VH-VL binders against q0atu2. Designs and how they scored, part 294

Target 1, 119 residues: q0atu2
Amino acid sequence: MLDKKARIRTSREYRNVFEKGKRLSGRFLIIYYVENALDNNRFGFITNKKIGMAVIRNRIKRQLRAIVREYQGQVKNKHDIVLVARAGIGKSSFEGMEKDYIAIMKKAGLFARNANKID

## First folded at step 13 (VH-VL)

Design yg88 (framework fv_ivicentamab_arm2)
Fold by ESMFold2-Fast, scan of step 13:
Formats: C-alpha cells, sequence, structure tokens
Structure yg88 (fold): chain C 119 residues (1-119), chain A 119 residues (1-119), chain B 110 residues (1-110)
C-alpha cells in the first residue's frame, strides 16, 4: 500500500497537477506531472467509466497502486504525478500495465538514471 | 550475436492447425518481451501477439480464441499455436524481440516462416 | 486502433536523391513511433525509434522527425542499398489495441 503522505488526496491538489503539469501518454496510461515543494513524491489515480464497471475499475486502481509502490525508489524526488487509465486498460495484463508505466516514466525523465535494470 | 529462426510453416487447409516455432540464440526469451508479427504476400505488417517476461500474453482482437503464444524457457524457444485457420491467415509469420527494458519497438526479427491456408 | 497513413505508397528515385516519406496518425502519439526497412524476401530492420533516435549501426543519412500526428523519414543522398519498402509503427493507442503499422512506402529505382 502507498503511505498516506505519498498520495494526492484533495480535488485542489489534483486540479493543480492537471492545470500546471506536463502530460505524456502511453499505451494504457496518461501521466500528468509537476514538481512539488515537498520532500517526497505524491501519486494520484483516475479511472474513467468508459474503462468498464466498478469491479474492473477497482481492480485497475489496485494494480496501478501496486506498480507505483514497487517502483517508488526509482522515481525522481519532489513530484506530484497523476496516473489516468485509458479506455483500453481493462484488456491489459498486469505486466502490460507495469511495462507501460515504466516506459512513460522513463520517457518523461522521471526515473532515476540507474533505473535501467529490472530483476 | 542475436538470432531468431522461425520454423513450422507450410500448406494447411481451412479449419486446420499449425504450430510455429522461433528458436532464439544470443539472448534469453524469458528476459524479453517477445512478439509475433505477420505479413500477407505483397501486403504490410500486422501485429499478432505478445508474451511478457513473466508469461502474461496479449493478442490482436482477430487472433483471440484461435491463436496462442507460448514459450519453453528450457529450449529458449517461442511458439505460436494457430487453430481454425482461414484463407486470410496466409502470411509470412515473424517472431520479433522488443528493444530494451522499456521500449515498444522491435530491435530484432527472425527471417519468417510462410503459412499458406488453401484447399 | 489509430489509423496510420503512410505516403506515398510508391516512390521512384535515383542514387544521390533526397527521399522523404511521411507517416500520419489519426490521433496524437507523442513520439511513440519507429521506422523499419524491409528488402524483398527479408525480415524488417529497425532504423529509427522514438521518432528521431537512430538505431546503432544505421547510417546517418537516415533521419526521423516529427511528433504528435505527422512524422517523416528522410534519406539524404540515397544509396543502392536503400531501395526497399519502409514502414512506420506506433504503440500509443487509446483503445489499448495492437501495435499499428503504416501501409508501407516502396522506394524503387527510377
Amino acid sequence: as target 1 above (119 residues)
Amino acid sequence: EVQLVESGGGLVQPGGSLRLSCAASGFTVSDNYMNWVRQAPGKGLEWVSIIYRRGSTEYADWAKGRFTISRDNSKNTLYLQMNSLRAEDTAVYYCAREGGEWEYYFDYWGQGTLVTVSS
Amino acid sequence: AYDMTQSPSTLSASVGDRVTITCQASQSIDSWLAWYQQKPGKAPKLLIHDASSLQSGVPSRFKGSGSGTEFTLTISSLQPDDFATYYCQQWDDYSGEAYTFGGGTKVEIK
């Protein structure tokens, strides 16, 4: 589970990332990201109704949180990052989501340079 | 040196089955994202399927339920089981490796194996 | 799946010519695009990935450019080995469907 301190919690905080942040799309995910003035990273997660019913959306959110938690140590410090699931994500495997997350984070320049090896 | 060698193609009648093989050397298939891509004679390239490092799979919508991608790690070999074959499945089938840890492009391709579906 | 429209479908050129091939996506794909070269009877060969990054071992006369919906592959001073069919490929698809290839551009001797 992601610690409370590492989560974007309020509508105001989400709005800030969407309005001031940069956007990058991948196959299953879109990220919006902006530097923050904190000593840590914060993550937000959004799943739209066009993905599918609540059971599918809740599964996707759980899997995305697990992926973000696993790769926390590779993310450049002091960023607010919102992950928005794209319509097709319900058809992806867990590894498909994981691969897409790593690809977009690296392309955005948000992964530390040492994040070029996966065990 | 990286090499991919396909085999198992041939002439089969509609409704029949074939199993394609792709023998890899110079790298380990289970450490990579492996794909099948096909090309009908005189036509363009069309993605078929992917197998991820931990064994998750995804398929083109038209391939679901008929084609199964798999691998044998002990033989370092990728497979494509094709069932209920149709005339429109006639194509050269290539196995292809995705480049690097976080890339979606194909950095190495096999030479292909021809599948002809005809009565 | 995004439509990937490649133009022209066929191009006639002479050695030493500058050749430009265009690839258009029906939706923005940022820079999630690669270019491949395929010679008759052979497998495709990667030339460029991430719209503009030259693959190791590929001659510098090949250049990729563009972002969003319009991309180009340019061959400066065409060589005899460059007569081939070229394909673009994307992997940024809103529906989460398959990787999509363009229809190909055949570069023929004039």
Scores: ipSAE 0.559, ipTM 0.860, lowest interface PAE 2.0, mean pLDDT 87

Design yg89 (framework fv_ivicentamab_arm2)
Fold by ESMFold2-Fast, scan of step 13:
Structure yg89 (fold): chain C 119 residues (1-119), chain A 119 residues (1-119), chain B 110 residues (1-110)
Amino acid sequence: as target 1 above (119 residues)
Amino acid sequence: EVQLVESGGGLVQPGGSLRLSCAASGFTVSDNYMNWVRQAPGKGLEWVSIIYRRGSTEYADWAKGRFTISRDNSKNTLYLQMNSLRAEDTAVYYCAREGGEWEYYFDYWGQGTLVTVSS
Amino acid sequence: AYDMTQSPSTLSASVGDRVTITCQASQSIDSWLAWYQQKPGKAPKLLIHDASSLESGVPSRFKGSGSGTEFTLTISSLQPDDFATYYCQSWDDYSGEAYTFGGGTKVEIK
């Protein structure tokens, strides 16, 4: 589970990310992201009807939260990030979703360097 | 220093089976995303299958149920088991490693092995 | 699923010419595009990844540009070694096709 403080909860907060943030598309995910004025990162998740029925959307949302949770320590501090699942995500393996998340976060410059990298 | 060497191609009759091997050196297969890509004579490149770092697999729709990607970590070797072969499967089969850590491109390719499906 | 349309299918050029190859995606792929060179009887070789990042060891006459739906590979001054077929490649958003390649552009001697 993500901590309460690590979640984007209000329509106003989602709107801020969409209006002021940058957008980057991956294979299964789109992220919108903007630096915040807090001491922590916050994540939002959007799964729409294009993905499939509620059972599939709920599974995807749980899997995305698990992925974000696992890699939370790699994310550059002080960002609001919204993950929007693309229609094809329902056909992905868990590792496919995980790979896409890491790829887009690295491409966006939001991930810390790996264990073998130096500043 | 990084090298991929395919083997196991040959002539096989329609309905037959064939197993391709891809011996890797200079890196560890289980630390990378490994793919099979094919090319029919005089045609373009067509993706076949991927195996992820923890063993999840994905296949092109036309390959599902007939082809199986696998690896043997102790031998640092990638495999493609092909069953129920059709004339349309005639192609050079390449194994390919994905670049970087999580990127969607192929930085190293083997030399390819020719599979001919004919009576 | 989406289309990756590569044009032209074939072009004839002379040494020293500036060659331009285009790749069009039917939906935005930001900069998730790679370019490969394939010589007859050989495996493809990575030239450019992330639309514009030149792979180590690839001559600087190769340049990738574009983002979103339109991408271009330019060879500023064609050399004898450059007569080959070129392919663009991106991801696919469906598990049945993880990766999509363009149809290829054959650069042949004029």
Scores: ipSAE 0.739, ipTM 0.901, lowest interface PAE 1.2, mean pLDDT 90

Design yg9 (framework fv_ivicentamab_arm2)
Fold by ESMFold2-Fast, scan of step 13:
Structure yg9 (fold): chain C 119 residues (1-119), chain A 119 residues (1-119), chain B 110 residues (1-110)
Amino acid sequence: as target 1 above (119 residues)
Amino acid sequence: EVQLVESGGGLVQPGGSLRLSCAASGFTVSDNYMNWVRQAPGKGLEWVSIIYRRGSTEYADWAKGRFTISRDNSKNTLYLQMNSLRAEDTAVYYCAREGGPEWYYFDYWGQGTLVTVSS
Amino acid sequence: AYDMTQSPSTLSASVGDRVTITCQASQSIDSWLAWYQQKPGKAPKLLIHDASSLESGVPSRFKGSGSGTEFTLTISSLQPDDFATYYCQQWDDYSGEAYTFGGGTKVEIK
C-alpha cells in the first residue's frame, strides 16, 4: 500500500484537485491532477457504484493502489493526482489497468518520457 | 525489420474450430502487447483480443468463452484458438502489435488470414 | 457503430483536392484517437496517433486535428496513392475492453 503521506485524505483536498486540476481520460481510468506546494506526491482513488458491487469496487481500489505504488518512482514530484475508475474497469485485467495507468500518466506529462540510462 | 505473418485460415463448418498462427520476426512477442483484429468481407475493423506482456488476456464480449489468445515464446508466435464458430465469424483476421505500453494504437499489422464459416 | 460515427462513408475526389474525413465519439476520449489507411487487399497502416501526431514516414499532407468528441483527418492535396479506405480508432468506456474503430471512409476517384 502507499504511505499515508502519499494519500489524499480529506474531502477538501479531493475537491481542490477536481476544481483546479486538469482532467485526462484513459480507457479504464480518468485522472485529475494539479501541482501541490508539498515536497511529495499524493494520490486519491475513487470507485463509484457504476463499476459494480462493493466487493468489485474494493478489489479495483486495492489493485489501483498497488499499481500506483509500483510506479511511484517514475511520477514527477509535487503533484496531487486523483484516479477515478470508469464504469468498464471491472472487466479489465490487472495488466489492463496497469497499461492504462502508464498511458494516461505519460500522456499527461507526469511520467519521465525523456531519459536514456545505459548504466 | 518487423514482420507479422498470419496463417491457419480456411473454410470451416458452423460449430467447428480453427487455430490461427501469427509468426513474428524483428521483435519479441513477449516484450509487447499483441492483438487480434478482424474484418468481415466489405466491412470495418473489429477488435477481438489482447495478450499483455506478462500473459494476461482480454476479449471482446462476443468472443469470451469461444476464443482463446495465447503465445509460444520459444517460437515467437501468437495464436488464436477459435471454437464454436458461427457464420458471423467469417472475416480476415489480423494480428497487430501495439506501439508501446503507453499507447492504444497498432503500429504494425500482419497481412491477414481469411476464415470462412459456412454450411 | 459502437458509440461513434465516421463520415462520410464514401467520398469521391480528384488528384489535388483537399479531402476532410470526420470521426465523432459518443463521449469524450480526449485525444486517444488514431487514423489508419487501408488499400484494397492490404492490412491497415498507421497514419496518425494521439489525434494529431504524424507517424514517421507519413507525408505531411496528412493532418489530424480535434479533441474530446470530434476529430478530423485532412489530406491537403490528394495524390494517386491516397485512394483508400480510412479508419479512425478510439477507446470507449461502455464496453470496458473494446478498442473501437469507425465505420470507415472510402476515398475513391471522381
Scores: ipSAE 0.043, ipTM 0.708, lowest interface PAE 6.2, mean pLDDT 85

Design yg90 (framework fv_ivicentamab_arm2)
Fold by ESMFold2-Fast, scan of step 13:
Structure yg90 (fold): chain C 119 residues (1-119), chain A 119 residues (1-119), chain B 110 residues (1-110)
Amino acid sequence: as target 1 above (119 residues)
Amino acid sequence: EVQLVESGGGLVQPGGSLRLSCAASGFTVSDNYMNWVRQAPGKGLEWVSIIYRRGSTEYADWAKGRFTISRDNSKNTLYLQMNSLRAEDTAVYYCAREGGEWEYYFDYWGQGTLVTVSS
Amino acid sequence: AYDMTQSPSTLSASVGDRVTITCQASQSIDSWLAWYQQKPGKAPKLLIHDASSLESGVPSRFKGSGSGTEFTLTISSLQPDDFATYYCQQWEDYSGEAYTFGGGTKVEIK
């Protein structure tokens, strides 16, 4: 479960990220991201009907939140980031989603250091 | 330093089974994402399967249910179990390591092992 | 799965020529693209990843460029060792089904 303060909550906030943010796509995920004026990062999650039935979409959303939570310490501060699941994500394993998230975040320059680094 | 050596290819009748091996040296397979890629005679490259660092697996849609990727960490060896073989499975099978920590390209390939499915 | 169209399928060239090979994706793949070289009877060898990043040990005459839907591999001053088949590979696939390779471009002696 991700902390409430770290979630994008309103339609206006989502729209701001889509309209003003940069876009980068990976195998299973698209991220939209923009710097915010806060002291923390906020994440949004979008799973649409093209992915599959509600049970699949709910599983994916839960798994994506778990991945984001695990790696939130690696993310450069002061960003609003929206994760949009692509249609093919339903065929991915948990590790497949995790790998794609890390790859995209590193490519976007959003990771401050190597994933899972303890220090 | 990095070496990948495939073995186990040969002639098999349609409907038969075959297990391919890929012995790795110069790195640890469990620290990497390992793949099988095949190439039919005179044709292009086609991705078959991946095994992730923590053991999750994914397959090309046409391979799912017939092929199983696995590894033996104590032997630093990757495997591909192939069942219900068809003539169109005739190909050179390569094991390949993914480059970088979180990237999706293949930086090292084995020389390949030929699988011929014919009666 | 994205359509990956590689052109030309065959190209005839002489030593010293500049060779350009193109890959076109049916949808944007940003820069999630690699280039491989394959000589007869041998495994593919990585040349370029992330559209333009040259792999260590690969000669500087190889250059990758492009983003989105159009990508090119350029070989300046073609050498005898460069007569081979070249493949592009993408890993951004909307369907999530598989990594997709282009059909290949065979660079032959003119």
Scores: ipSAE 0.357, ipTM 0.810, lowest interface PAE 3.6, mean pLDDT 87

Design yg91 (framework fv_ivicentamab_arm2)
Fold by ESMFold2-Fast, scan of step 13:
Structure yg91 (fold): chain C 119 residues (1-119), chain A 119 residues (1-119), chain B 110 residues (1-110)
Amino acid sequence: as target 1 above (119 residues)
Amino acid sequence: EVQLVESGGGLVQPGGSLRLSCAASGFTVSDNYMNWVRQAPGKGLEWVSIIYRRGSTEYADWAKGRFTISRDNSKNTLYLQMNSLRAEDTAVYYCAREGGEWEYYFDYWGQGTLVTVSS
Amino acid sequence: AYDMTQSPSTLSASVGDRVTITCQASQSIDSWLAWYQQKPGKAPKLLIHDASSLESGVPSRFKGSGSGTEFTLTISSLQPDDFATYYCQQWSDYSGEAYTFGGGTKVEIK
């Protein structure tokens, strides 16, 4: 589970990221991201009805939270990041989602995986 | 030096099966994302399938249910099992390695093996 | 699936010419685009990844540019080794389909 301080919680906070943030699309995910004035990172997750029925959307959301939690320590500090699942994500494996997350975070310049954390 | 060598292609009747092999040297297949890409005679490139580092697999929509990607880590070899073959499956089949740990482009390709589906 | 449109499908040029080929995506793919060169009877070879990053060992006369929906591969001074078919490839697709290739551009000698 992600700590509550690491979660984007309110509609106002989501709106701020969408309006002021940068956008980068990957294969299964879109991220919106903006630097915050806090001392930590916060993540938001959006799965819409285009993905499929509630059981599928809930599974995807849990898997994305698990991925974000696993790689939390490699993300540059002081960012609000919203992950939006694209329609095709229901066809992905867990590893496909994980790969896409890391690829987009590195491309956005938000990820320092090789320098800070090795498994 | 990285090398990929495909084999197993040949002439097969519609409805038949073939198993393609791709022998890798100079790197370990289980440490990489491995793909099959095909090219019909005189036509363009078309992605077929991927196997991820921990063994998850994904397929082009037209390949699902007929094709199976796998590997044998002890032999450092990638496979493509093709069932229920159709005339439109006639192509040169390439195995390809993805560049870097979390990249989506193909940095090394084999020379390909020709599959001809004809009666 | 996204349409990846390459233009032209064929191009005639002479050694020393500046050659430009274009790849268009029907929707934005940011910079998720690679370029490959394929010579007759051979496997494709990676030239450029992430729209503009030149692969190690590829001559500097090859240049990639663009972002979003329009991308260009330029060969500043065509050499005999450059007569080949060129393909663009994207890996950002709204439908979740991976690794869509363009139709190819054949660069032929005049």
Scores: ipSAE 0.546, ipTM 0.855, lowest interface PAE 2.1, mean pLDDT 87

Design yg92 (framework fv_ivicentamab_arm2)
Fold by ESMFold2-Fast, scan of step 13:
Structure yg92 (fold): chain C 119 residues (1-119), chain A 119 residues (1-119), chain B 110 residues (1-110)
Amino acid sequence: as target 1 above (119 residues)
Amino acid sequence: EVQLVESGGGLVQPGGSLRLSCAASGFTVSDNYMNWVRQAPGKGLEWVSIIYRRGSTEYADWAKGRFTISRDNSKNTLYLQMNSLRAEDTAVYYCAREGGEWEYYFDYWGQGTLVTVSS
Amino acid sequence: AYDMTQSPSTLSASVGDRVTITCQASQSIDSWLAWYQQKPGKAPKLLIHDASSLESGVPSRFKGSGSGTEFTLTISSLQPDDFATYYCQQWNDYSGEAYTFGGGTKVEIK
């Protein structure tokens, strides 16, 4: 689980990322991202009703937080990043979501070019 | 060097089964996302299935329930089990590796193996 | 599923010509697009990924461009080895068929 300082919490903070940030879409995820003035990264997660019922949306949010946590050390510091789940994410496996997350983060320039390589 | 060699193609009657193999050398299949892609004679390319690094699988909607992708890590070999074959399954079947920093594109392909479904 | 439309289906050209092939997606795919070359009886070969990134070992006469819904592959000075069929491929689709290919463009000798 991500600690509370690494989470985007308020509507104002989400709106800032949407209004000032860049957007990049992947297969199952859209990210909105902007550099912040803090010492750390913050993540937000959005799942809408098009994905499915609350139990499915809660599972997706939990899985996305696990993915973000696993790869947080590879993310360039000082960014606010919002992950928005696309309608089709309910058909994905955990690995499908993980793969999509890594691909979009690398394409956005938020991971190193050779991220996930050992040295 | 990276090589993929398919085998197991041949003539089979409608309703029959066939198992294709793809022997990999120069890399480890379990460290990569591996796919099957087919091409009917004189037609375009059509994606069939993927196996993820940790073993999750995904299929084209038309392949679900009939085709099964798998691998044997000890033999460094990818498989496609095809059941309930139909005339429209006639195609050259390629195994393909996803590569690079942003996967989903295929950097290496095998030579293909021809499957003909006919009476 | 996102429809991928390539044009033209067939193109006649001479060595030294500039050749342009287009690929259109029915919905925006940002730059999640690759180009492949396929010669008769052979497997496809990756040319370009992420719309414009030239694969290692591919001649610089091949250039990819575009984003969103319209993409082009340009061969600036056609060589004898370039007579082949070219396919675009996308992977930014929310459906189960994320790996969608265009119908192909055959480049043949004039």
Scores: ipSAE 0.712, ipTM 0.882, lowest interface PAE 1.1, mean pLDDT 89

Design yg93 (framework fv_ivicentamab_arm2)
Fold by ESMFold2-Fast, scan of step 13:
Structure yg93 (fold): chain C 119 residues (1-119), chain A 119 residues (1-119), chain B 110 residues (1-110)
Amino acid sequence: as target 1 above (119 residues)
Amino acid sequence: EVQLVESGGGLVQPGGSLRLSCAASGFTVSDNYMNWVRQAPGKGLEWVSIIYRRGSTEYADWAKGRFTISRDNSKNTLYLQMNSLRAEDTAVYYCAREGGEWEYYFDYWGQGTLVTVSS
Amino acid sequence: AYDMTQSPSTLSASVGDRVTITCQASQSIDSWLAWYQQKPGKAPKLLIHDASSLESGVPSRFKGSGSGTEFTLTISSLQPDDFATYYCQQWYDYSGEAYTFGGGTKVEIK
């Protein structure tokens, strides 16, 4: 689970990320991201009805939060990041979403080099 | 050095089955995303399937229910089980490794193995 | 069909020519595009990934450019080794398919 301080919670905060942030799309995810004035990262999650029924959308949200939590330590600090699930995500596996998240974050320059390397 | 060697192709009747093998050396298949890509004679490239690091799998819509991707970690070998083969499945089948940094491109390919399904 | 349109399907060129090959996506794919070279009877070989990043060992005469919906592969001074078929590749968004390839461009000797 993500701490409350690591979550984007208000409509105004979401709008700030969409209006001022950069956008990068992947296979299953779009991220919007902007540097914040805090000392921590905050994440937002958006699923819409094009993905599928509520049961599917709720599963996707839970899995995305788990992925974000797992890789939280690799993310450059001081960013607000909103993950928007694309319509095709309902057909994905957990690992498909995980792979897409990491690829997008690395391409955005938000992840450490060699995410798979253990020293 | 990285090497991928496919085998198991041949001539089969419509409705028949084949299992293709891809022996890897110079790296570990379970540490990578492994794919099958095919190419019909004189035609372009077409993605078939992926197996993820933890064993999750995905398939092209036309391959679902007929093809199964798998691996044997002890043999460092990737497989494609093909059932209910059709004339349009005639192609050279390549195994391919995805780039090392969680990317959506293929950095190493095998030489391919030809599957011919008699019409 | 949300497919990659690659053009031209064939082109004839002479050694020393500048060659340009184009890929069009129906909607933005940012820079999720790779280019491959395939010679007859051989497997494809990666040339460029992320639209413009040249793979190690690939000659600098190959350049990729573009973002969004239009991408180009340019060979600045064609060499005998460059007569081959070239393919672009992207992820496929709407149906959830992982990868889609362009139809290919055959670069033939003039």
Scores: ipSAE 0.402, ipTM 0.818, lowest interface PAE 2.9, mean pLDDT 86

